VH-VL binders against q9nrl2r1430to1533. Designs and how they scored, part 80

Target 1, 104 residues: q9nrl2r1430to1533
Amino acid sequence: GGVHELSAFEQLVVELVRHDDSWPFLKLVSKIQVPDYYDIIKKPIALNIIREKVNKCEYKLASEFIDDIELMFSNCFEYNPRNTSEAKAGTRLQAFFHIQAQKL

## First folded at step 4 (VH-VL)

Design r14 (framework fv_ustekinumab)
Fold by ESMFold2-Fast, scan of step 4:
Structure r14 (fold): chain C 104 residues (1-104), chain A 121 residues (1-121), chain B 107 residues (1-107)
Amino acid sequence: as target 1 above (104 residues)
Amino acid sequence: EVQLVQSGAEVKKPGESLKISCKGSGYSFTDYWLGWVRQMPGKGLDWIGIISPVDSDIRYSPSFQGQVTMSVDKSITTAYLQWNSLKASDTAMYYCARFDEYLGSDWFDPWGQGTLVTVSS
Amino acid sequence: DIQMTQSPSSLSASVGDRVTITCRASQGISNYLAWYQQKPEKAPKSLIYAASSLQSGVPSRFSGSGSGTDFTLTISSLQPEDFATYYCQQYDDYPYTFGQGTKLEIK
């Protein structure tokens, strides 16, 4: 193979993954540890899934990528009460995302 | 090739101890939980429990709590099911199966070939 | 614990038949239901998860449907290798309980 460049989406996902507040979003929520999550959240998603979609070139528009990231945050706020460490991490990471996404 | 290979058949007397094994290969052992299932002769499937190789988190079915012990040895990619004192009612086929707790696409797959345990006086 | 009941307990069919097996949960389990095939003297084989998602390598003649409490496994055109016992399992609530099994026999 040849050398390839990171896409803008890949660069942003890497920045989200490396952020201190990414811990609730790195992987899907465990069905064993949090069994009621999937009764409440109908469209689960996480950064590892979004990154895989980026690497497989499944996003045709920036809006599709942004929609998946926003779904991830929406799920967090729907399941987790406002005063939880998950919701607080989500609030800070979403603000970071909104600043970075202005470049897309 | 992703596979689970179980130890061979066992013939025991009541009161004896036993430890059977389930060895994983062809995948990242710590990325998946391992479940155990009992099938008594001519009967259906009974859920025993599940174990995480990463942190040895164990969840037993209430009917098996205190009856068996699950454990893992990550260094040899092997899970174990153990009895301190076997009973005739423990006579069954025992299966292990791999499980992705994040609901990945290959749900409870693969299964081991099974270990037949016969307990009789 | 959630109780899983399969119907029928056994059925006889011929090659080429459309076969339907049902599974009922004692309480709502959304779509957290799996189906397994077990041939005599063999380990179970996973067929379907999430009520309707086909496992890798499973022939397309197998399909699952349902949500909540009532679930169906369908074999659209029965083949000789499909004669086996079929089990459903819920994984909504722990412990992950199995149905009693449906034995599919040659007519």
Scores: ipSAE 0.042, ipTM 0.693, lowest interface PAE 6.0, mean pLDDT 88

Design r15 (framework fv_ustekinumab)
Fold by ESMFold2-Fast, scan of step 4:
Structure r15 (fold): chain C 104 residues (1-104), chain A 122 residues (1-122), chain B 107 residues (1-107)
Amino acid sequence: as target 1 above (104 residues)
Amino acid sequence: EVQLVQSGAEVKKPGESLKISCKGSGYSFTDYWLGWVRQMPGKGLDWIGIISPVDSDIRYSPSFQGQVTMSVDKSITTAYLQWNSLKASDTAMYYCARHIEGWDYSYYFDYWGQGTLVTVSS
Amino acid sequence: DIQMTQSPSSLSASVGDRVTITCRASQDISDYLAWYQQKPEKAPKSLIYAASSLQSGVPSRFSGSGSGTDFTLTISSLQPEDFATYYCQQYNIYPYTFGQGTKLEIK
């Protein structure tokens, strides 16, 4: 047990990162590459940020963890038009997440 | 090509301070944690801890907590391991290694530095 | 802390032999196990991660298996360059811990 034990949240983040469709979500969107992103998206987040919050025990409730993952997908669908490779990857990864989150 | 290049061998006396380095190149430095491993002469591997170059999050093995300090300077892609007061029992080879933890899909050391031999003798 | 125990501590083998090294964790670590090879006077080299996934550039004669608490590293046809010390490591729970090592020596 204890604070440094790998949690269910960490196991789920690892599964998300390993998924073929994780590529748009691994890192925060670059302001250099996508300069208008931060004008549209006010609460940016990515799997690396969520992973660090898990490792620092910043999630006190499963709902807080789920909310951050859902925010990540919401940002993807808000910025990226339907039919982009990013939006398609997000749709598939979100479906995978919803299945995995049932075991939390 | 991914490389971790460590500083050269050190010969020190008990009570002296020391700071050794590990410079990363050929990859995005802030995407991977950096870890340190001790190997005493003729012995196995002891995990010291890991550091995130993004936010300075550090996780020490309990046996090394308070004995060494890990730090990183991301502007020069370099990690450090430091002692305030060396002991003869610190005589060992020290390896840095890139650790995919807190970021990537695999939690293991994938690339290792060549090692820094630290000899502490009276 | 999770204790990692390797068996045997040393073994002798001949070129062409099939060699197996085992590693046992004191608690369930799922598949969060890596194997490393260390040749004399050299840094360790990563061989296997996630219990069975081969690192890029590692010869296919190396394979890993197991899950939970019992793990095995296999070398299907031993080559002269394979004489080294092999270490398992769990990366499931902090602190990450290594086995004591298995020294593979020429017969």
Scores: ipSAE 0.000, ipTM 0.545, lowest interface PAE 15.2, mean pLDDT 85

Design r16 (framework fv_ustekinumab)
Fold by ESMFold2-Fast, scan of step 4:
Structure r16 (fold): chain C 104 residues (1-104), chain A 122 residues (1-122), chain B 107 residues (1-107)
Amino acid sequence: as target 1 above (104 residues)
Amino acid sequence: EVQLVQSGAEVKKPGESLKISCKGSGYSFTEYWLGWVRQMPGKGLDWIGIIYPGDSDTRYSPSFQGQVTMSVDKSITTAYLQWNSLKASDTAMYYCARDFYGESLYDYFDYWGQGTLVTVSS
Amino acid sequence: DIQMTQSPSSLSASVGDRVTITCRASQGISSWLAWYQQKPEKAPKSLIYAASSLQSGVPSRFSGSGSGTDFTLTISSLQPEDFATYYCQQYEEYPLTFGQGTKLEIK
């Protein structure tokens, strides 16, 4: 890391947040609406958490940032069956991320 | 610098409506939940609810469900707490506060507004 | 609802003292507890989250410990600016609940 690298993470998170398929990922899954989620998913994460970690300079390597984004997608696919709107949104957003991550 | 700036003190009569505000700055307003907390004179803190400004999703404490309405205006990064008909028992300090992670594993309040004193008396 | 009980309700201490405030949850809350400081006529200030993680900018004399149902806030060497009311808050489940507060007063 450096200032340029931290700025790149912030820009990428903003692009992910603004994407039409970001809706399942903006905030943590509600434990009252989805009671079994936290029994299945042991390392929950969302875009608002990742952005806060970027702002606090908690990512020392680009790989750490990428790992958190990939964890977010992995959680989505583990919990949600492939035919759900959540899984479909995750698939499209992950493809978008892989294209944008080439800049990192 | 993260700041939450609340509207000024209000003096109202029972039965009147009221809408108080909380303006966020210095952070991405739509990416954090915003909570409301009541403190009656000389008493402790009571959680009212939280709202996610990105989609206006709300979670209310059962004690406040149906008594108040939370809303947001994203264009001016402002959250609102509203009463249709005030009661004397609504007399309290009302705080808005940023919910760090929102509804789930980290529902704690990392930044607080200065508070809005609401006095309801005849 | 998870009930949060603080002990003591009021505590008198002198500058330089080690102060301990306790918070007990009516059921297990893992480490999902925060501590707040509130000075007279001021908004609460975040001190600690996840039972033991110090909020940025908070002096190192403040520390938190505990897990499950029993939690402690410790001030290792009390300073004049530390006289305030302290609140714990659980975030294991809804509704979010606060302890009744512990008022730390000059002895």
Scores: ipSAE 0.014, ipTM 0.674, lowest interface PAE 7.7, mean pLDDT 89

Design r17 (framework fv_nezutatug)
Fold by ESMFold2-Fast, scan of step 4:
Structure r17 (fold): chain C 104 residues (1-104), chain A 122 residues (1-122), chain B 107 residues (1-107)
Amino acid sequence: as target 1 above (104 residues)
Amino acid sequence: QVQLQESGPGLVKPSQTLSLTCTVSGYSITSDYAWHWIRQHPGKGLEWIGSIYYSGSTDYNPSLKSLVTISADTSKNQFSLKLSSVTAADTAVYYCARWEDSGLYDYGMDVWGQGTTVTVSS
Amino acid sequence: DIQMTQSPSSVSASVGDRVTITCKASQDISTYVAWYQQKPGKAPEPLIYAASTLQSGVPSRFSGSGSGTDFTLTISSLQPEDFATYYCQQYEDFPYTFGQGTKLEIK
């Protein structure tokens, strides 16, 4: 595990960020643009927060990392109706994540 | 670095429309953030006038309601304020500012212009 | 509208003093509070956002605390450049509103 070797978590986060369906998940939802979001979603999270936690070595177990990614998708489906572009992007990105996470 | 600079006439007659422009350098107004107009009356505090979001959506102070329009000129990287039917009460220093609003984790930066003095007088 | 009330309206202090300024919101605004410093003839400069997070480059002697309706700005050891007017601002709801300001004066 040298400085040139990326962690499995970092590699997976980078793949998620680069995916075409990552746009709803790149950063936290704006309070101004979506004022009721934080009334509904009590544990907000996004890929930039997860990536920072990976870089700070805050995930001690793969299950902790997976839980944060799943929380991100759960928040998406809780807030967004099924027929929205956000929910559809979340469904496709979550399927991609499940395939990649099998290798963890 | 990101810099904001207000410009417009320093003297406006009552009943006319005040027009101010904020020129932004070092950052694109369509990339992110909300872009605000704030004023400060002599002997009074700060008053938020309104904002335009990077998406183009606008929010206005209800007390100024139908009198305010904020718009963006993306080709010049500017956003502007029009305040119609001005009175002596609109005499103030006018500031433009940038604010990031990301919800619970506010990793925002707050940048202000130097301000421009506007006097409403006959 | 959400009313922001600062206390005191003015405070006289000496270099090295610990200074506390408070801000009270008329309703729950969570942590959506910012603090600004304004010197005569100049634009307000940002100090703190999200009630307690310092803006980049702001000296560590400045700190913010609070949640809900009661907020505090503290300067742990006052320096000559700190004499200014301080404003709190809520950004929980439109219209954004500011406190009336607290003038920090040399004793």
Scores: ipSAE 0.000, ipTM 0.565, lowest interface PAE 12.2, mean pLDDT 84

Design r18 (framework fv_nezutatug)
Fold by ESMFold2-Fast, scan of step 4:
Structure r18 (fold): chain C 104 residues (1-104), chain A 122 residues (1-122), chain B 107 residues (1-107)
Amino acid sequence: as target 1 above (104 residues)
Amino acid sequence: QVQLQESGPGLVKPSQTLSLTCTVSGYSITSDYAWHWIRQHPGKGLEWIGSIYDSGDTDYNPSLKSLVTISADTSKNQFSLKLSSVTAADTAVYYCARFYDESIGYDYFDYWGQGTTVTVSS
Amino acid sequence: DIQMTQSPSSVSASVGDRVTITCKASQDISTYVAWYQQKPGKAPEPLIYAASTLQSGVPSRFSGSGSGTDFTLTISSLQPEDFATYYCQQYDSYPLTFGQGTKLEIK
């Protein structure tokens, strides 16, 4: 065995995680911190789940990967009012994602 | 390279406020990690006290929530713990620690301070 | 709060022995478990994260397994430097919680 290169999806997920605005998206929203979240959001997702799917080779098409990232942002904007820190972070991170996703 | 160092009084009187500071070197406290306080009572296990995130948001152990405040001084690269109304039960070794989040979903406390002993007595 | 229960609380073993420590969560935490080693007078050091991923620099005799509620730390061939207290920790949700610890002692 040799060292494996990071896939394009893995590289992009790592970039998203390390971005200053990733903090609302690193892990699934806590029921303790946000008790009504799972009553409103029916398809919860976070960067840790997406990375697990990348590592298990569950994304066969770039569109599937992009759809999961977009779902993550959609959930953020559905739950959080536009003037919140979460929504603002989501807006900036989504813009960053759209630029980086052009490479896929 | 990353180093955490606790500082503060080793002796606190009952009913007073315990104040501890963690000085971080080799990494900015405003970058992508959570910074935590954990304590260990004499001869016992580890108890999580609370955390402050790079955003400045905090989470506290519900058992301590009404008594604990964690804050950051980003200009000094420090974060601090205040625990009010202390009793002899708060006698412990107090650690500050970084919660590693470089590998998504693969988190752990990767750097710890050496610990500082706090005794609560008159 | 998620309660983490370790078994045994202490174990006596000899160099070369295979040692197994178990950790049980009070609810499903997927693989969000880390293991730490603490030697007397020192801060804990990370051994394993994500239930089974070995921290860089940790000897391969250490391994972790499990998912859901039941987790295991195994030392395949105990060395003198391994006598310490071991803690499991969940990071699925706040508050973060640790097991009560397992003290590994010389037989």
Scores: ipSAE 0.000, ipTM 0.555, lowest interface PAE 13.4, mean pLDDT 84

Design r19 (framework fv_nezutatug)
Fold by ESMFold2-Fast, scan of step 4:
Structure r19 (fold): chain C 104 residues (1-104), chain A 121 residues (1-121), chain B 107 residues (1-107)
Amino acid sequence: as target 1 above (104 residues)
Amino acid sequence: QVQLQESGPGLVKPSQTLSLTCTVSGYSISSGYYWHWIRQHPGKGLEWIGSIYHSGSTDYNPSLKSLVTISADTSKNQFSLKLSSVTAADTAVYYCARRLYKGWSYRFDYWGQGTTVTVSS
Amino acid sequence: DIQMTQSPSSVSASVGDRVTITCKASQGISSWVAWYQQKPGKAPEPLIYAASSLQSGVPSRFSGSGSGTDFTLTISSLQPEDFATYYCQQYHSYPYTFGQGTKLEIK
């Protein structure tokens, strides 16, 4: 009996969740608070959904996991103009993700 | 400068339809935002009635849904409330308001002055 | 529907006093609370949003706090223009709901 290692995907999601710039991505955008979001974004996703998929072993390839994270960032940049706090947070978090994803 | 103004009859008889219009100036309703109707009953406080987006999409308070219709006329820069089968309980000050969307920070940023509606025989 | 309960229903205070108004949600609503000020014969005006963010143009003596179910509006040093009715509102879920109001009266 030793310390069990965490899934690489789980470790990366946890690091993303803990990052200062994760606030726009923690949960699905609320239709009530952002009513036009779902008119513009056709494949909504958030870190809590991605983490659930990791926990259920739904990612068979690293590319599938990376695609979901990239979809999350793509949605952010499609909805939010470049000069918004959300887009700036997304840019920084995406750069952090690209560095960490080299481990996958 | 954005301004909202309610208009409509101040007196409505029981069982009739209440019809109110909100005229927006200084901003085009077809440019976005959700446009809301809110009322204030004597002694009961504020009650949200419903909202409309310029596309025609509406959301209604479930307690009023079968009785309420909200519509928009973008050519006149107006949106309207119809409340059918009114009773004395519908006596209130009726406000129209714009809801500001700004990254998770929603509030009603502009309100009309309010119009008093009395339901009486 | 989410019920918003304010306390107290009225408070009497003097200029310079610290005033606290509370608002309780029947369910967790994170920080999706706004506070409004209403003067007699006028429409409500926004004061606080996202539980603690001050609306532009509102004096810094107003502050909001809380998360989940319990929320507070504080006026640190009451001024004559602050005598009004205050309402909390949740915007977490449809239908949007308001507290019943707290009337702030001169002592």
Scores: ipSAE 0.000, ipTM 0.544, lowest interface PAE 14.2, mean pLDDT 84

Design r2 (framework fv_pamlectabart)
Fold by ESMFold2-Fast, scan of step 4:
Structure r2 (fold): chain C 104 residues (1-104), chain A 121 residues (1-121), chain B 107 residues (1-107)
Amino acid sequence: as target 1 above (104 residues)
Amino acid sequence: EVQLVESGGGLVQPGGSLRLSCAASGFTFDDYWISWVRQAPGKGLVWVGEINPDSSYINYAPSLKDKFTISRDNAKNTLYLQMNSLRAEDTAVYYCARGRFLEYSYGTDYWGQGTLVTVSS
Amino acid sequence: EIVMTQSPATLSVSPGERATLSCKASQSVSRNVAWYQQKPGQAPRALIYGASTRATGIPARFSGSGSGTEFTLTISSLQSEDFAVYYCQQYHNYPYTFGAGTKLELK
């Protein structure tokens, strides 16, 4: 199919990936470059993992999908200080997500 | 091997401008954030700013934001620092330092040997 | 901005001894602290990041600890090449800030 034939979750993940502020969230944090991240963040997640779960139909409820997206933002704000580029990107992307999620 | 080589330093008059370069080799330059850090003679380290891989995010020390501009040319594996309205207090060795891998933050790992900027009449 | 305070300013020690260097942040920086070594006329060398993780190629005698506002760098059995100035840096909040350094010198 096409973009119009994607599930609501797939469409929203695609919109998040395409957003200018998605760069901190596209892939899992590197264990080689930031090994202390995994000492602090116990449930790491990223948009590529969420998209894979959507494509495999692993979300049974919209709340499960929303919980994974919110976990991603929560991890960002727990690890990164509020005045960092990562936290600022996360704040803007989370606001965008909340608007788009209303259309799910 | 990872190398960062700064150039462009020298003597400049107060109020003048200089453009510093940092040439990178031995790694994929456009996978890393790069920082500028300066050190006045006999003093400690002072962070100037940093730039992400695609130049979409550039962060500066607030005191330097209006007089310094950081940029990069990934095709040339080169980082730049444009310095305007220089004063004696800007006299320092300027280092470039490799920062975050891609989008992830952990401080800096490899540093260049620095280039000396002297602001004097 | 967050102020990083290092103590002592100078530490005089002999090879084979243990050196403990302190770094205190004016506000919590979680574990976002790095340590650097600088020898006269040379660029800084990264030692530790994330408060406790050794950078690639750094000997096991270097260890970091701490979280929040209090951090330490320990060198367990000093070698002659370890005499240098050591800087801590927080990368928790912009602007990133360094301590004034601790000079480790031969007794």
Scores: ipSAE 0.000, ipTM 0.556, lowest interface PAE 14.8, mean pLDDT 84

Design r20 (framework fv_nezutatug)
Fold by ESMFold2-Fast, scan of step 4:
Structure r20 (fold): chain C 104 residues (1-104), chain A 122 residues (1-122), chain B 107 residues (1-107)
Amino acid sequence: as target 1 above (104 residues)
Amino acid sequence: QVQLQESGPGLVKPSQTLSLTCTVSGGSISSGDYWHWIRQHPGKGLEWIGSIYYTGRTDYNPSLKSLVTISADTSKNQFSLKLSSVTAADTAVYYCARKIYRSGFKYAFDIWGQGTTVTVSS
Amino acid sequence: DIQMTQSPSSVSASVGDRVTITCKASQGIGNYVAWYQQKPGKAPEPLIYAASSLQSGVPSRFSGSGSGTDFTLTISSLQPEDFATYYCQQYYSYPLTFGQGTKLEIK
């Protein structure tokens, strides 16, 4: 019997969720509030979905996890103009992610 | 404790389908680990073929795409490899192996079968 | 696909020598590198995972280092049982890929 630790993926998702700039990414975008979002974004994702995939052991490799996080940021920059609060939050959170992902 | 054992024909004719089975003992194939097939050509290095999770989700090496099928039989605690349309290039030692990947564990292939030699010749 | 290139392809050494084997990835892979030892007629055995973590039961003379693209396996004081072929492997991205192997031979 060894000690079981939280996975590196779970730790990183928790750090992202706690970040001040995570607000656009916590949950899937509402169709009611943003009706054209799903016409533009074909592969929607959010931190709650990513965390659920981590908990269900759906990420077999770090690259799959990183790809989903990068997809989340890519969606943000595709939908939101550069001068929006969402895009600015995404830029800062992505930079934070790149620093933290070096630990993976 | 956990052991893997390959079984299947040692000789296969060109154009036929190679079928190999890996029997898991001392542990469950349904335990949340991933189960892999790896081969080694004579005098060459190792080539990853593919993996399976017991629910049927598979990942295959793109270089072998459309030629490989991996399946699992939880009732027999086995997983199997089928490689179609074999040629002399498929002559190799075939290994089954376990990789622990529960919530991001960073482990190597920690358990391997002893390997089974497959020769493709007429 | 991520290419793993080992150097040297072969090395001759004597018992007691310090041996270094290098592995280079074609792109950044963090620390998702394992090292294996294979003796003639046997399956590979894991030595190192996560670039620098020693596999349980492996002698402390084996060590791994590196991150990103450049990785090293070191045997600090070669023993007779260490003459084997060594492989690096990335598990950052599918398909999983191995280096071509380094054969460690008696001088």
Scores: ipSAE 0.007, ipTM 0.675, lowest interface PAE 8.9, mean pLDDT 87

Design r21 (framework fv_iluzanebart)
Fold by ESMFold2-Fast, scan of step 4:
Structure r21 (fold): chain C 104 residues (1-104), chain A 121 residues (1-121), chain B 107 residues (1-107)
Amino acid sequence: as target 1 above (104 residues)
Amino acid sequence: EVQLVQSGAEVKKPGESLKISCKGSGYSFTEYWIGWVRQMPGKGLEWMGIIYPGDSDTRYSPSFQGQVTISADKSISTAYLQWSSLKASDTAMYFCARWDEGLYSDYFDYWGQGTLVTVSS
Amino acid sequence: EIVMTQSPATLSVSPGERATLSCRASQSVSSYLAWFQQKPGQAPRLLIYDASTRATGIPARFSGSGSGTEFTLTISSLQPEDFAVYYCQQYEDYPFTFGQGTKVDIK
């Protein structure tokens, strides 16, 4: 929604991008390097896409923003086994997100 | 090798329009932001704005919004800084710089050589 | 906007001595602070990012420290090629802002 919510979304996305564990989430998974990803994951998303949506005022409600971030984490855990670097990074970044999202 | 090459020096009169360029090479141009920084003679650095060439998402410093237009043409890996009507106060060195949203951190890593713009009455 | 203030404006240091440059933010910038070196007639060169991480190719004599509002760039055993103006830059919030610079003169 509103201007205050958009400012909060922008700040949170910037914090997520700068977090040590954001590396699996900065951009969409490569179809060349990971050919089966898009057969398994039907709604791909990444922080650069979410940031673009925030900047274009595409989120009408805070819940829509939160849903996209949670979708990103769900995709990570669906594709990557729990013992992978990606899944471990996702677990830590999701915990960080949950703390920050309490303010929304 | 990553390189940002800027257009040559410009000498203009107040009221004239101008468009300067910054051409990136040696990397995927659409995956990095390009920022513009002004340095007035004998002064420090001022951030003007930044553009993501992949989708043309552009952010301006409030001091420069409405003063300049930042754009990019991803087909030729070139970013632009444009004035519709120059003022003497626009006399400065203008740098472009690549903003890397890297693996862990955001920073300006590669800079163009600068374009000197002189506006005299 | 976040105002960045550097001190001193000019610092004169003999070759081989330690130089300490300060940068203060008007509000917290966490660790989102970079240091740049600029020599006359040249573009700025990234030295340090995230307050304390050296950029690739930067000599070990350059080190950064601090967080929040107070930051320091230290140059141990200053060399003649270190004659330059040094700028700090915050990227915690838009607009990004630079300090006014500290000029290091090697005597």
Scores: ipSAE 0.000, ipTM 0.551, lowest interface PAE 14.1, mean pLDDT 86

Design r22 (framework fv_iluzanebart)
Fold by ESMFold2-Fast, scan of step 4:
Structure r22 (fold): chain C 104 residues (1-104), chain A 122 residues (1-122), chain B 107 residues (1-107)
Amino acid sequence: as target 1 above (104 residues)
Amino acid sequence: EVQLVQSGAEVKKPGESLKISCKGSGYSFTSHWIGWVRQMPGKGLEWMGIIYPGDSYTRYSPSFQGQVTISADKSISTAYLQWSSLKASDTAMYFCARFEDYLGSEWYFDLWGQGTLVTVSS
Amino acid sequence: EIVMTQSPATLSVSPGERATLSCRASQSISSYLAWFQQKPGQAPRLLIYGASSRATGIPARFSGSGSGTEFTLTISSLQPEDFAVYYCQQYDDSPYTFGQGTKVDIK
């Protein structure tokens, strides 16, 4: 916990958002465009929500931050078939996250 | 001194190619996005696209995808907007702007170039 | 795409008066809204970001409010240098769209 870890979380979220493959994860899935999403995904989350939690100092442990990022990827793979652009983007971004999270 | 300096006004004929520039100084050019905004005479502002100069990653507005090319040369801290074949409808003021990425999710234009006037006529 | 609608198209005010400008988003953008000022022959200037945060160097007479779909820019005591066109922009979703502008003109 503490201020040092929060600065690292902020930096990691910035790295994720700037990644080419962040587009499916920047904000919550649209109910208008994807009406069945919220019938399938029970714990929706996105990078803008995770960033807000970082800003409000809601993560006390690195594991809590990592769990929210992993939930985001898990939701992507649960909803999107393996051959979709969303699932492929998620696979690449998750690999990038695993490398960056080792620095945490 | 933090600034964006754009190339000078251009007068071109339809079908000609053109490349205009936007040079950043006084900040880490490779660490901020650069966006391009069009303003047609007497009209409002239209976002065209953005580039991250550190790796040359681009995102375009759907209306401008395939119409223009955005690029950057990080060795000289310069971003570019290019047309392969100009149309009369491309007559406009073109602004570059630094697209600030606060915590990765809050992106807005905080620093602007002075603009480049492009006139396309026969 | 998110459509931004500004009103009124033109607002006529005298120096020292309050000016109130409106901006509406076609869908919720939370607080991801910026306000810009543009004077003739000049580049736009950032006034407000995050719906209510003043940019560095912007006078206290400029204030922003709102969230979701309805936003307001207020100039509490208009100065001669404030006669300009004002644009709102959403940055919640690409493409990052601007309103059509409100011209603040002298009465």
Scores: ipSAE 0.000, ipTM 0.548, lowest interface PAE 14.4, mean pLDDT 85

